# VHH binders against Flagellar brake protein YcgR (ycgR): the designs that were tried, part 68

Target 1, 263 residues: Flagellar brake protein YcgR (ycgR), of Thauera aminoaromatica (c4kar8)
Amino acid sequence: MAELSTPSPASPAPLDGGRGDELEKFTLRGARQILQLLQDLITHRGLITAHTGGGHSFMTAVLKVDEERGRVVLDPSPDPQANRRALAAPRLTCVTQLDGIRIQFPLVGLGEGQDKGRPALFAPLPAEMLRLQRREFYRLQVPLAHELSCLLKAEDLARKPVEVSARVIDIGAGGVAVVVPTGAAEFVIGGTLPACRLALPDGEPIELDLEVRNLNRQTQRNGTEQLRVGLRFAALPRAADTRIQRYIFKTERALNAKARGGL
Key: E = the ipSAE of ESMFold2; O = the ipSAE of OpenDDE; V2 = 0.75 times the mean of E and O plus 0.25 times the DockQ between their complexes.

## First folded at step 4 (VHH)

Design B73 (from yb5 with A97K D98Y R99T L100P Y101S S102W W103L P105Q E106D; framework vhh_7yz9_2)
Fold by ESMFold2-Fast, scan of step 4:
Structure B73 (fold): chain B 263 residues (1-263), chain A 118 residues (1-118)
Amino acid sequence: as target 1 above (263 residues)
Amino acid sequence: QWQLVESGGGLVQAGGSLRLSCTASGSIFSDYAMGWYRQTAGNEREWVAFISSGGYTTYADSVKGRFTISRDNAKNTVYLQMNSLKPEDTAVYYCAKYTPSWLGQDYWGQGTPVTVSS
């Protein structure tokens, strides 16, 4: 019996090593496959979280793949500080999702310039991309209209107990990612938040113990900064797991039906 | 595990050329992407060039057209041919076994210094 540790699917952080033998089969190295996947991100207008290190990230998108020059063109942040952090970083780790599949890739050698007279960031084509086709890593982007929230039990800057209503931005089988108002609470990676309350549509709030997995100060496309907290479900009663899975399935199905409702 | 040994650095006049070599031992070299980085005192490491197992190459904009990365799998060696050197290319150059973060950590050599005089 070998014990295999799997990266947390609830974490907004990039997947890191220690799973190399498991993740090798999901790693794309073919130039044609990489080009096609990047083009699919353009076609679907996929939003990308680009991690610059030090707990910082910014929201971007692939604007263009320049096959002749072997590079990608990225949407710069309206926040000059986010762009400066990105340009100073030795490596960007890009995380996105397409059709429920987690996609992750590195960009090295980021530069700035212009594309058709407009500011742009560019980097060489990645040599590898991760396309992780496993249901346990699926994360539903929560529609803003659902007003999904989680009441967190945490501590403020003075180490006093505080309750914070946080907006749920994504949800999966293993946890949620939430947006916390600046200065509302202090979080410790690895710490447990007991008896939090997840408010799903159509029912009573679900009481959960949550583990803090990561913290990220993300610069949004409008230039504002938000604290994003990745939270793992420490343990789920069967009834709670069923309700969460039902919400994910029902919402995914509705979003897919809407997307396919074209011509 | 991996051992990487760089050589070929030194002092050169602006406009000159140097060829850096990096010899790898420990694992199957031909299966892995290799890269070159450089670092100036007080600054973070800067990526210079990568070469995939299949020979696909990528370069930082600052060196594109002047530097060429290549490999010889029979000798477990990766090379960086540096032409039209500028004083701003002065740095310690590091060879690395490139590893995507989800597969592990990059493996680094000890570095070889390059000084370009005016």
Scores: ipSAE 0.198, ipTM 0.535, lowest interface PAE 3.9, mean pLDDT 82

Design B74 (from yb5 with R99T L100P S102W W103S P105E E106D; framework vhh_7yz9_2)
Fold by ESMFold2-Fast, scan of step 4:
Structure B74 (fold): chain B 263 residues (1-263), chain A 118 residues (1-118)
Amino acid sequence: as target 1 above (263 residues)
Amino acid sequence: QWQLVESGGGLVQAGGSLRLSCTASGSIFSDYAMGWYRQTAGNEREWVAFISSGGYTTYADSVKGRFTISRDNAKNTVYLQMNSLKPEDTAVYYCAADTPYWSGEDYWGQGTPVTVSS
């Protein structure tokens, strides 16, 4: 009997629908609760990764909840192709995090228009929202100032070994998400990358085996695309697990202290 | 939870046709949208075609007018009919389920290779 597994480390990847029975207790279906959570995302300026299917996503945010028309207003991508993919998709899966709590919800019936003279995307209010109040679903967004990297041992197009330095963009109990330079290596979902080296700010790099869980071309808010690779920790040693958890905890506390000091 | 098994790939000459099939073992097949994606070496998976539970279809611009996606819910199978094949269609083709918690990586098939000779 296995417990609920850690979600895919792709930043942020949607959870498997086959685990719905275990996630039902975290699902909000009340109209008032949904409206309040969406307002909380606006108030805290929560960045949302909207998955449009086919390994594509883009960064957005809830700009407004239009209660009179029963819809949400979203920030469109500056990349017209990302917006075309979103409008063509039968559903967006939106993933975000608020105060360490993972939030996920579907949007169906996406349209485009203008809000106060600015381009906007519109969707009906979601009928359900997932709010996961468990530590194992937490993904720390790695501060740019930390310059965390992971040296990946991968293969090129000719199956020759190559080493790729990839920037770590998020980290959790089960893995990391990294940004990989274009053309640097070939990645296959389910493939194993042995003896990779994760560089944390304090101490020597951690040697670990990584499994490729997902590949996503994410359109950033500035319109640029990044290849994001989700990597699962395979057979993580106890000492390495302790160091990673300590880094997550320390960084989370520092970010929370900084945010409270600004308010 | 779905086991997806793809078939129908192979070698074909430019201008030829292939039909890919993907059979799902899950009982919820008819309730979810299904898609076909492809991947060339060194590139991420790109979306090719998508079909909703209600039969609404969408296609990538590169394949529109040449490829047709369809489903047979009684057989738990989704199909991709590929006509007027071009060398640039050469890729490994993957079947994926799009669930309420969309997780293509967790519900991907193993892939079926398609090679289009010039």
Scores: ipSAE 0.000, ipTM 0.128, lowest interface PAE 14.1, mean pLDDT 78

Design B76 (from yb5 with R99K Y101W W103Y G104D P105S; framework vhh_7yz9_2)
Fold by ESMFold2-Fast, scan of step 4:
Structure B76 (fold): chain B 263 residues (1-263), chain A 118 residues (1-118)
Amino acid sequence: as target 1 above (263 residues)
Amino acid sequence: QWQLVESGGGLVQAGGSLRLSCTASGSIFSDYAMGWYRQTAGNEREWVAFISSGGYTTYADSVKGRFTISRDNAKNTVYLQMNSLKPEDTAVYYCAADKLWSYDSEYWGQGTPVTVSS
């Protein structure tokens, strides 16, 4: 009943994959719950990162839920290549956030067409959605105005040390996701980046050891491609943990107040 | 021990049929999306067929109309029925299990070889 034996050839399996059983508590399977959650994503105009596998993703949104036909309507990428990858993929793994809560769901059977004369992607309603309400899975989307960065100590194509300034796009108790400039460095899943520097407001940078957990080439809504790197905090000092939690808490409160006060 | 175990591979002549099976240990099989992939020497692994936890299926263009994926949750097993086999279908076939929070397949089988003679 333990963890699966390592396959050969080895897969790039997530290092936290063994927690799947604990996440069952957060899996929604009721049709009404799924419809309500999808409608909430439409109402809040939530941006969705749709992963097509092979390290590729694109930015989309749910435009409409067609209950009568049992399908969702998605905003296609302005990049035709991203749309072709999505249509060729066995599934999309959709990741988004609503009020600080991580939401994930699969879409299978993606097709293309038009909705009210506009290009659209269509997929059957998901049979399940993951809604993670636990703080350890919480990911704060970092406001662009905060200009949060992390100076990464990585390696170039020749395996020589290089420092890369990366923009932090989300942050949680367990790590950060960053956007790396094109061609700046090579990353290996499971590799450790020592003595990186995370720049938070109101203080000097925090020195952290980071582990590479995932890599994804993301096509943005403007059609440009970027490399997203998921990084786990290794051996996080208490003082650093406190500063990170304080930043998350203050920013979350400010964003929630803004969202509740907005129309 | 959590494992994916493939079976049903072997040697078959062109135009023939094979049925691959993949059995998972564990109580959460019904929560997983299951897929079949294949790999030929010197090439990257390619996706063949996929079935969601809810039973929705998709197929690669190269196998559409010839292959059928299905699952039996009571037996923790996913199947790939391969009809009208061609020499170019010769490959090692891999079973994969995916969970909602994984961007790539979370669990892989060891692979089962399929050889289609002309």
Scores: ipSAE 0.000, ipTM 0.218, lowest interface PAE 14.4, mean pLDDT 78

Design B77 (framework vhh_7yz9_2; at its last look DockQ between E and O 0.02; V2 from the best seeds 0.00; counts 0 for: pae E 12.9 > 2, grease 24.9 > 24.2, placed apart)
Fold by OpenDDE, look of step 5:
Structure B77 (fold): chain B 263 residues (1-263), chain A 119 residues (1-119)
Amino acid sequence: as target 1 above (263 residues)
Amino acid sequence: QWQLVESGGGLVQAGGSLRLSCTASGSIFSDYAMGWYRQTAGNEREWVAFISSGGYTTYADSVKGRFTISRDNAKNTVYLQMNSLKPEDTAVYYCAAEGLYTWDSPDYWGQGTPVTVSS
């Protein structure tokens, strides 16, 4: 009787509620692939949310991969209680993002110890890692040099129409995130900004409708406050979708080439 | 998984006030934007108010000027102060946690708290 290990309630549901079978194509099980992805997380200093179950989680990072011992070293929580929960948990569900791709992997068999005299958590290497490369989930961080912009047709506090030129900071098949000066316009979650214009490097701006989905006030290191606005493509013509996808793929390829020392 | 637990719902007369609370079980509350939604029987869930991780707030037009969303990160709690309540505000109110920079549905939902405004 193979006890169907009930998925630990601690595992965040896939974002899309996709069927388990649909996720198989995004699941890495090769040792080399897993090691490479973990190494990439280390290199990029990716913060990881580790879920311990019961709705509890803590922030961690992969500090190193010990290939000889077949283990991963994690940064412990500054909260001793979180570490205790982690050690007591039959499974950790680790969630992170690298290059706009959601990564999820389980860790089992956690132990505590020291790495170079510092407290650390240890776990065997994950048997699998989910890397969601779905088009709708991928978000390209836009290089600053590309200077992508989006002309937003919004309203001010007085509901007067205003046009705001916003810098695009990330782009995916489903939308864009932009930054605007604080107070430049009033945004409402769920609100639609009609007939906006997304400027891509390859041609004329794309006219599209945008739905406000996320708002985040950010303070820059210099003390300047900015508003990050997450925008969904509410109505995207097929031709526009193709252009956006082309831009994303081309840019990703260029970034990867550069990272490899090729550029 | 994060658990969101709403409280503070109940019966109130028109013109009255209620304060809803939603407490998250997660330790990284500050990384989430929080929102309130409401749903009436047979209707779709509608957005009511939103507060970003940085404290930026926005409201649906139907509640603007009457409702105030706030958060206490130390308590992992988001609040909805509802003033000048109307019968049209009668609904089940849901708390939601949203990750940053997402255009998808909220990551986590509460079970809801009922609010009834009597004429």
Scores: ipSAE 0.009, ipTM 0.245, lowest interface PAE 8.5, mean pLDDT 82
Fold by ESMFold2-Fast, scan of step 4:
Structure B77 (fold): chain B 263 residues (1-263), chain A 119 residues (1-119)
Amino acid sequence: as target 1 above (263 residues)
Amino acid sequence: QWQLVESGGGLVQAGGSLRLSCTASGSIFSDYAMGWYRQTAGNEREWVAFISSGGYTTYADSVKGRFTISRDNAKNTVYLQMNSLKPEDTAVYYCAAEGLYTWDSPDYWGQGTPVTVSS
């Protein structure tokens, strides 16, 4: 049961490219710093969402760094189709989170082979890694036990109104990422979903207008594919913003307490 | 802020060659991955070739063995050498700068340069 036992990695929307100069100060380009950060991901067994382009991703992890050959070794997907998409892609964009810090890096020149007799993916070491320490870019991974959902008002393939109950997998100050069944509704990047309802554990559902920011078909650790939709909060009311921030703060605090308690 | 300027497109006969160039404004060109995309009428832009900041390259299956991407960081320029051109290579070719911050779309696009291959 990967979704019950294994925490999901961060699957945030792409960062705003117009903030490139702002984000440059959080970008590591030193070989030693890059090697250390990759080693930290191995040590903490960090799960990574690898984006292959075309709205597809899969869950992976760094298995080791091969300094002699100048490459990283990644855990392949159990879904052969996801691995074929990755090998055919111009680049992989790897996104993860470590102790609340967003980490992002590109891999170019992906190949396949074996490591210790097991299938593996290989890529040259990245020349740059983003290590984004700013709290405003933080995304809380929503615990499955919270059963946090969002009722989306969307359209089907015939452009008829449809309501989709979607599981919230991460949440931040600016939006949520949700999981929807493949084919349940049609989503268009930049499209607005009016009067959606976000159900938090405390109180009434919050009525929100949401903007679609990204679409991603993610292959999970168990080989199952799911559609992940990144949604931005549009014109968030102050009371709703306060409730969302309070939920994030309380949940972060509870998760940090659990981690310090050896759980 | 950033601008990509493309050149080298034009009309060429099947079996011929063209070299496309894309020059970037900005002092951090060397930190960006660079790509070439193409678009035919009525279709979405498709990826053709990619080069990382570290010089690693990837190619779409349709152009492997015929096209070569390269870069000159001192000139802030990326090149696409197109050999053994076919009529189906006819398209508008776009240069793209791809930073670390996005994955489904480039950070910056060029204006496009048309390439027409006659039979």
Scores: ipSAE 0.237, ipTM 0.667, lowest interface PAE 4.6, mean pLDDT 83
Fold by ESMFold2, look of step 5:
Structure B77 (fold): chain B 263 residues (1-263), chain A 119 residues (1-119)
Amino acid sequence: as target 1 above (263 residues)
Amino acid sequence: QWQLVESGGGLVQAGGSLRLSCTASGSIFSDYAMGWYRQTAGNEREWVAFISSGGYTTYADSVKGRFTISRDNAKNTVYLQMNSLKPEDTAVYYCAAEGLYTWDSPDYWGQGTPVTVSS
């Protein structure tokens, strides 16, 4: 039954299309709801990961919505190759999170143009948006100040053991996403990394077996490319799960308290 | 649950033209974006053209300027006019309904219509 399980919690991978009927109850199709949600993303300056296929993605944002013309305007990448991949793709799968709620939506028919004399990407408004307020899909964006790291026990090109200290960029109930230096190790989707060590702020590192669920060459908003590795926790002991959930809960509370305080 | 039926494929000499049609059975054709894809043996399906519900069109670079997608919502039909055909255009062509329920592929596919372009 493993093929029916929840998708890997590795962020920012799109949800599995073969489960569209399960997600239907979280899918917004009302034009006003879609426009309002897009406007909320603009207002909160939501960072969006746009997946172009072939294991590539780039960071973007919705700059504006033109309701009358039925289109959205996206921030182009400074890397022209990322823009070329986006324009050639049959669709972009956009993934983001707003106030702890996962947002996902497709854009089809992306075009290039100008907005107020600056390069911009344009697309028709999405016909649907997923607004998934459900715990198993939640991924906490790790604050940079927390400096969470995961020590990976991986292999190089010659299949020799190497250890890589990778920065954890998000964490959820079922896994983490990390950034690794290019060339630091070879990763294979479906491969296992035994005895990795996840360092949480309070206590000793947690020893975990990790499974590689996705690999993305991601172009950042400044145009640089990094390898993002989505990793699933395997056989997580209850004590380790409790520590991870506690970290997520406390960090979320702290972030929400700052937001409610008006600063 | 929809049925998409393609027609208009066949054998044509290089430089020639064909028009493919795809007729949908279903009540919400006008709400769907539609696409054409093609597939050769040993390769994944390749996107060819897209038309939104509002008529916005876009094309793969390999066919831009030679192919034109259009739709007639009154007939529940999408068309692909293929001009200046090349042997490289030989493929099975598929009609697709895009973008309501799945995020990584079209929602519905036709059965395909073969197109052969001889030198």
Scores: ipSAE 0.005, ipTM 0.182, lowest interface PAE 12.9, mean pLDDT 79
ESMFold2 (binder alone), look of step 5: mean pLDDT 80; pTM 0.809

Design B78 (from yb5 with A97K R99L L100P S102E G104S P105T E106D; framework vhh_7yz9_2)
Fold by ESMFold2-Fast, scan of step 4:
Structure B78 (fold): chain B 263 residues (1-263), chain A 118 residues (1-118)
Amino acid sequence: as target 1 above (263 residues)
Amino acid sequence: QWQLVESGGGLVQAGGSLRLSCTASGSIFSDYAMGWYRQTAGNEREWVAFISSGGYTTYADSVKGRFTISRDNAKNTVYLQMNSLKPEDTAVYYCAKDLPYEWSTDYWGQGTPVTVSS
């Protein structure tokens, strides 16, 4: 239930573009607004992807807000290496979604300790949070039941052509994010993958060229690591664009109906 | 639009030093945190050093005590002083602004290559 009606935020990459001044319109700086948004994340049990730098991230959640000490309490990773990276990081970039709206915020000064006898990570309350309501930032979290895949045409470590079936975890107007099995292929930011095939539930696979924009090794809640690859549509024909938009619209509508059914 | 231009890389012998510079153009350099990252072919970019808008610095364990990050807001420039260089430091070095974990092209320069010979 939680997996299908409240999709994991693990898949969205940090922002792909834009000027810092353009993001000011979407930035919350009021203490009350920040506290309310953090509380909403707790209430909805939203999973957070915390980017620790160097292309690494882990899945966490806000366990509580400690207003008296001005701190958030986060669920530590089951991977000790992920926690070590997080504690060493100068800043975490936290990415999540609430009701289809992308939320992003920094955490600085991460520490470790215990909350009522349980291991926990602590950070000061963020001074700002982004709430991105623009269409170009929208990423549909792909339902697991759809088993959406993209056949990537890439190269292995020996520069030999390989085909990799990658699970599509989110999709938007400008691209897709996929999870790739570790060691299956080599990816370089800015590289082009020609003639890939995106399999939507209805109809024939869509053949398209993809540009690698983001790479991230993400530690899952079960402690396993996945390579997440952000891919931009390099040249999208109108027919393909229409099919992708139709899929996004239909899936959004179905997910919204499901969410509204639960009070 | 932000433009980041890295310079100062080159070939250096192990134990030597290099100073990298990154000059930013954009609306408000002094309001943004800046960082240095490095990448070898086929590997993900790894964080090296970070400096906040307030001048507070942090470093990756692999470079602590050897590298120093600094900034000059009057010149819109961030620097990385690299001392006691090791062959393992061979990489293309990139600077980034604002969100230090952002892998967007808008947040990355073209990079400056550093090769450390044994």
Scores: ipSAE 0.000, ipTM 0.173, lowest interface PAE 13.1, mean pLDDT 77

Design B79 (from yb5 with D98Y R99S L100P Y101E S102W W103L P105S; framework vhh_7yz9_2)
Fold by ESMFold2-Fast, scan of step 4:
Structure B79 (fold): chain B 263 residues (1-263), chain A 118 residues (1-118)
Amino acid sequence: as target 1 above (263 residues)
Amino acid sequence: QWQLVESGGGLVQAGGSLRLSCTASGSIFSDYAMGWYRQTAGNEREWVAFISSGGYTTYADSVKGRFTISRDNAKNTVYLQMNSLKPEDTAVYYCAAYSPEWLGSEYWGQGTPVTVSS
């Protein structure tokens, strides 16, 4: 398969400059808007996937916005190697969601130090933030309580068939992102996984073909590493599409009701 | 028409010091993050030090405590002060500039060679 940096609606992978003209209308450059959005991420305790390049990322959060010094304070990874990769990267691509809307922004010039005696990462305030209000990029973060899983039909390193039960971490109109244990199976970008089974809370598992779009090794907040696989729905039947959209809609509404109720 | 020009490289004895400079020809320097990288024969380019537009610095473990990155926005220049040089520091040193924008450009200098003799 060709090496493409195509934006994937099925993956939390960062978007590239190939769609620069299309993305301009979703780009926030006002200092007040940027500060408000960062503060919203703090208020909602939004988890951020920070991509350091080379297929690596780590999970972080904005702890504080320091307007006087023009910087953000980030939660470092408990994995020292993830922090080393981040500090070595000239640009972090930060991807998160707020109310199902994809938010993406660069942090350029990461530094390390202490905040109130604790290790912290510092970066200048981003000059711009992408806020994508398009349904094709909408991703529902799957509640852990839903125990959403997808049985993947893949191959091991020896090309033998294996079945891997993967946890679904997000889902959208175009696909899912799943977590698999490192080394559980071999994944190739552009490869097809036939006859996989997506288990939604209600009803029978959905049988569908999935295409591998993105691979990312993510260091979690507890310091462990997981392989995240972005998967696109191939030839999705209309009935399956309806069930997936219904699940997304109902779950989103339930989560929004809890958030507005002060829970 | 944004150019990065490195200077200050050369031959120095182990334990010596050298100061590299990187000057930008454009007026947009103060908003950019600046970095120093080095490349040895047969190896990929590796990160050495970084300085943000706000002046926050970070360093590779191999140079921490020996090298200091700084900037002078009035002169459109970033510096790398290299102390306690080791033969292992022998490399071509590159300056890089990074736009703060989501779709922003990155710029690289042509490199300046540093040779540390034992």
Scores: ipSAE 0.136, ipTM 0.531, lowest interface PAE 4.4, mean pLDDT 82

Design B80 (from yb5 with L100P Y101W S102T W103Y P105E; framework vhh_7yz9_2)
Fold by ESMFold2-Fast, scan of step 4:
Structure B80 (fold): chain B 263 residues (1-263), chain A 118 residues (1-118)
Amino acid sequence: as target 1 above (263 residues)
Amino acid sequence: QWQLVESGGGLVQAGGSLRLSCTASGSIFSDYAMGWYRQTAGNEREWVAFISSGGYTTYADSVKGRFTISRDNAKNTVYLQMNSLKPEDTAVYYCAADRPWTYGEEYWGQGTPVTVSS
């Protein structure tokens, strides 16, 4: 239930709109600011998790902004079922990150068509975007080359213990988000996974108790479905916290250096 | 350095059928969306049909109900089944490979001519 009132910083789940007063200072409503932020997402090739409701989502990206028609162009899912869910949804809630800053915006009135001869999804420009520039919401997108993993101790549908090696896709001060194949294990929001092992570079795996905070079914590029699990650090020793913070800082610094010094 | 090779074009009578094939050489074919385009002399290339890496298909209104696009990832091949052909379908047909999230990373075949006689 806690995930409905206060989502984990590790969660890819949308933030509750009922926190309007607290979120107001992070809400962009200026047309120029919205256009600039969307262009920044295009420039950085930011992947967007588009939530269609019912615990379903798919990966998309902003392909371009059509200022003349007042709309954004999105990449459709390779899974036709995900596209049908998106088109039938009353709204999409889009969640992404830019330089560790959480960005969230609604899209209403989604349609389908073509851009430069290729299938595309279209929606009117959002009237507002959240840009959560707070330390508590900072998430490092884990470079695929780091092969960061967490060995989860979970249960199958028959409640038999199973171990699942999950890829860590993002990490922050309060937890991690991981991906697992659909059906690999049963996860319950609020459930505790004891003695999981987080493998960081430069040292032995960190043993952690993790709490399940959110679950999202996501359609991947290849059309397969995977489960994204947001996990909170239940009891983090000081030494483990220090190692996680150093990993985040070192990786962020390396990514920033590459971006500034690259071609 | 990918090569796309089209085949199956030719001369056909109105109302007839043709099946075009496009075979890719190289790696990671399954990650690419595949499309068919056509071009007549003096005109820009127009999109005909598209299939995503996951099998999502879409068609130009002019060919919807007559053409079917499909793919075989084991053979690195995309197909265009053309039924109920009309003289207006006469064009050079091009195969294209594209990444869903990266416009401009496109690979094109050399084209295969299709002539539909009345």
Scores: ipSAE 0.000, ipTM 0.121, lowest interface PAE 17.3, mean pLDDT 77

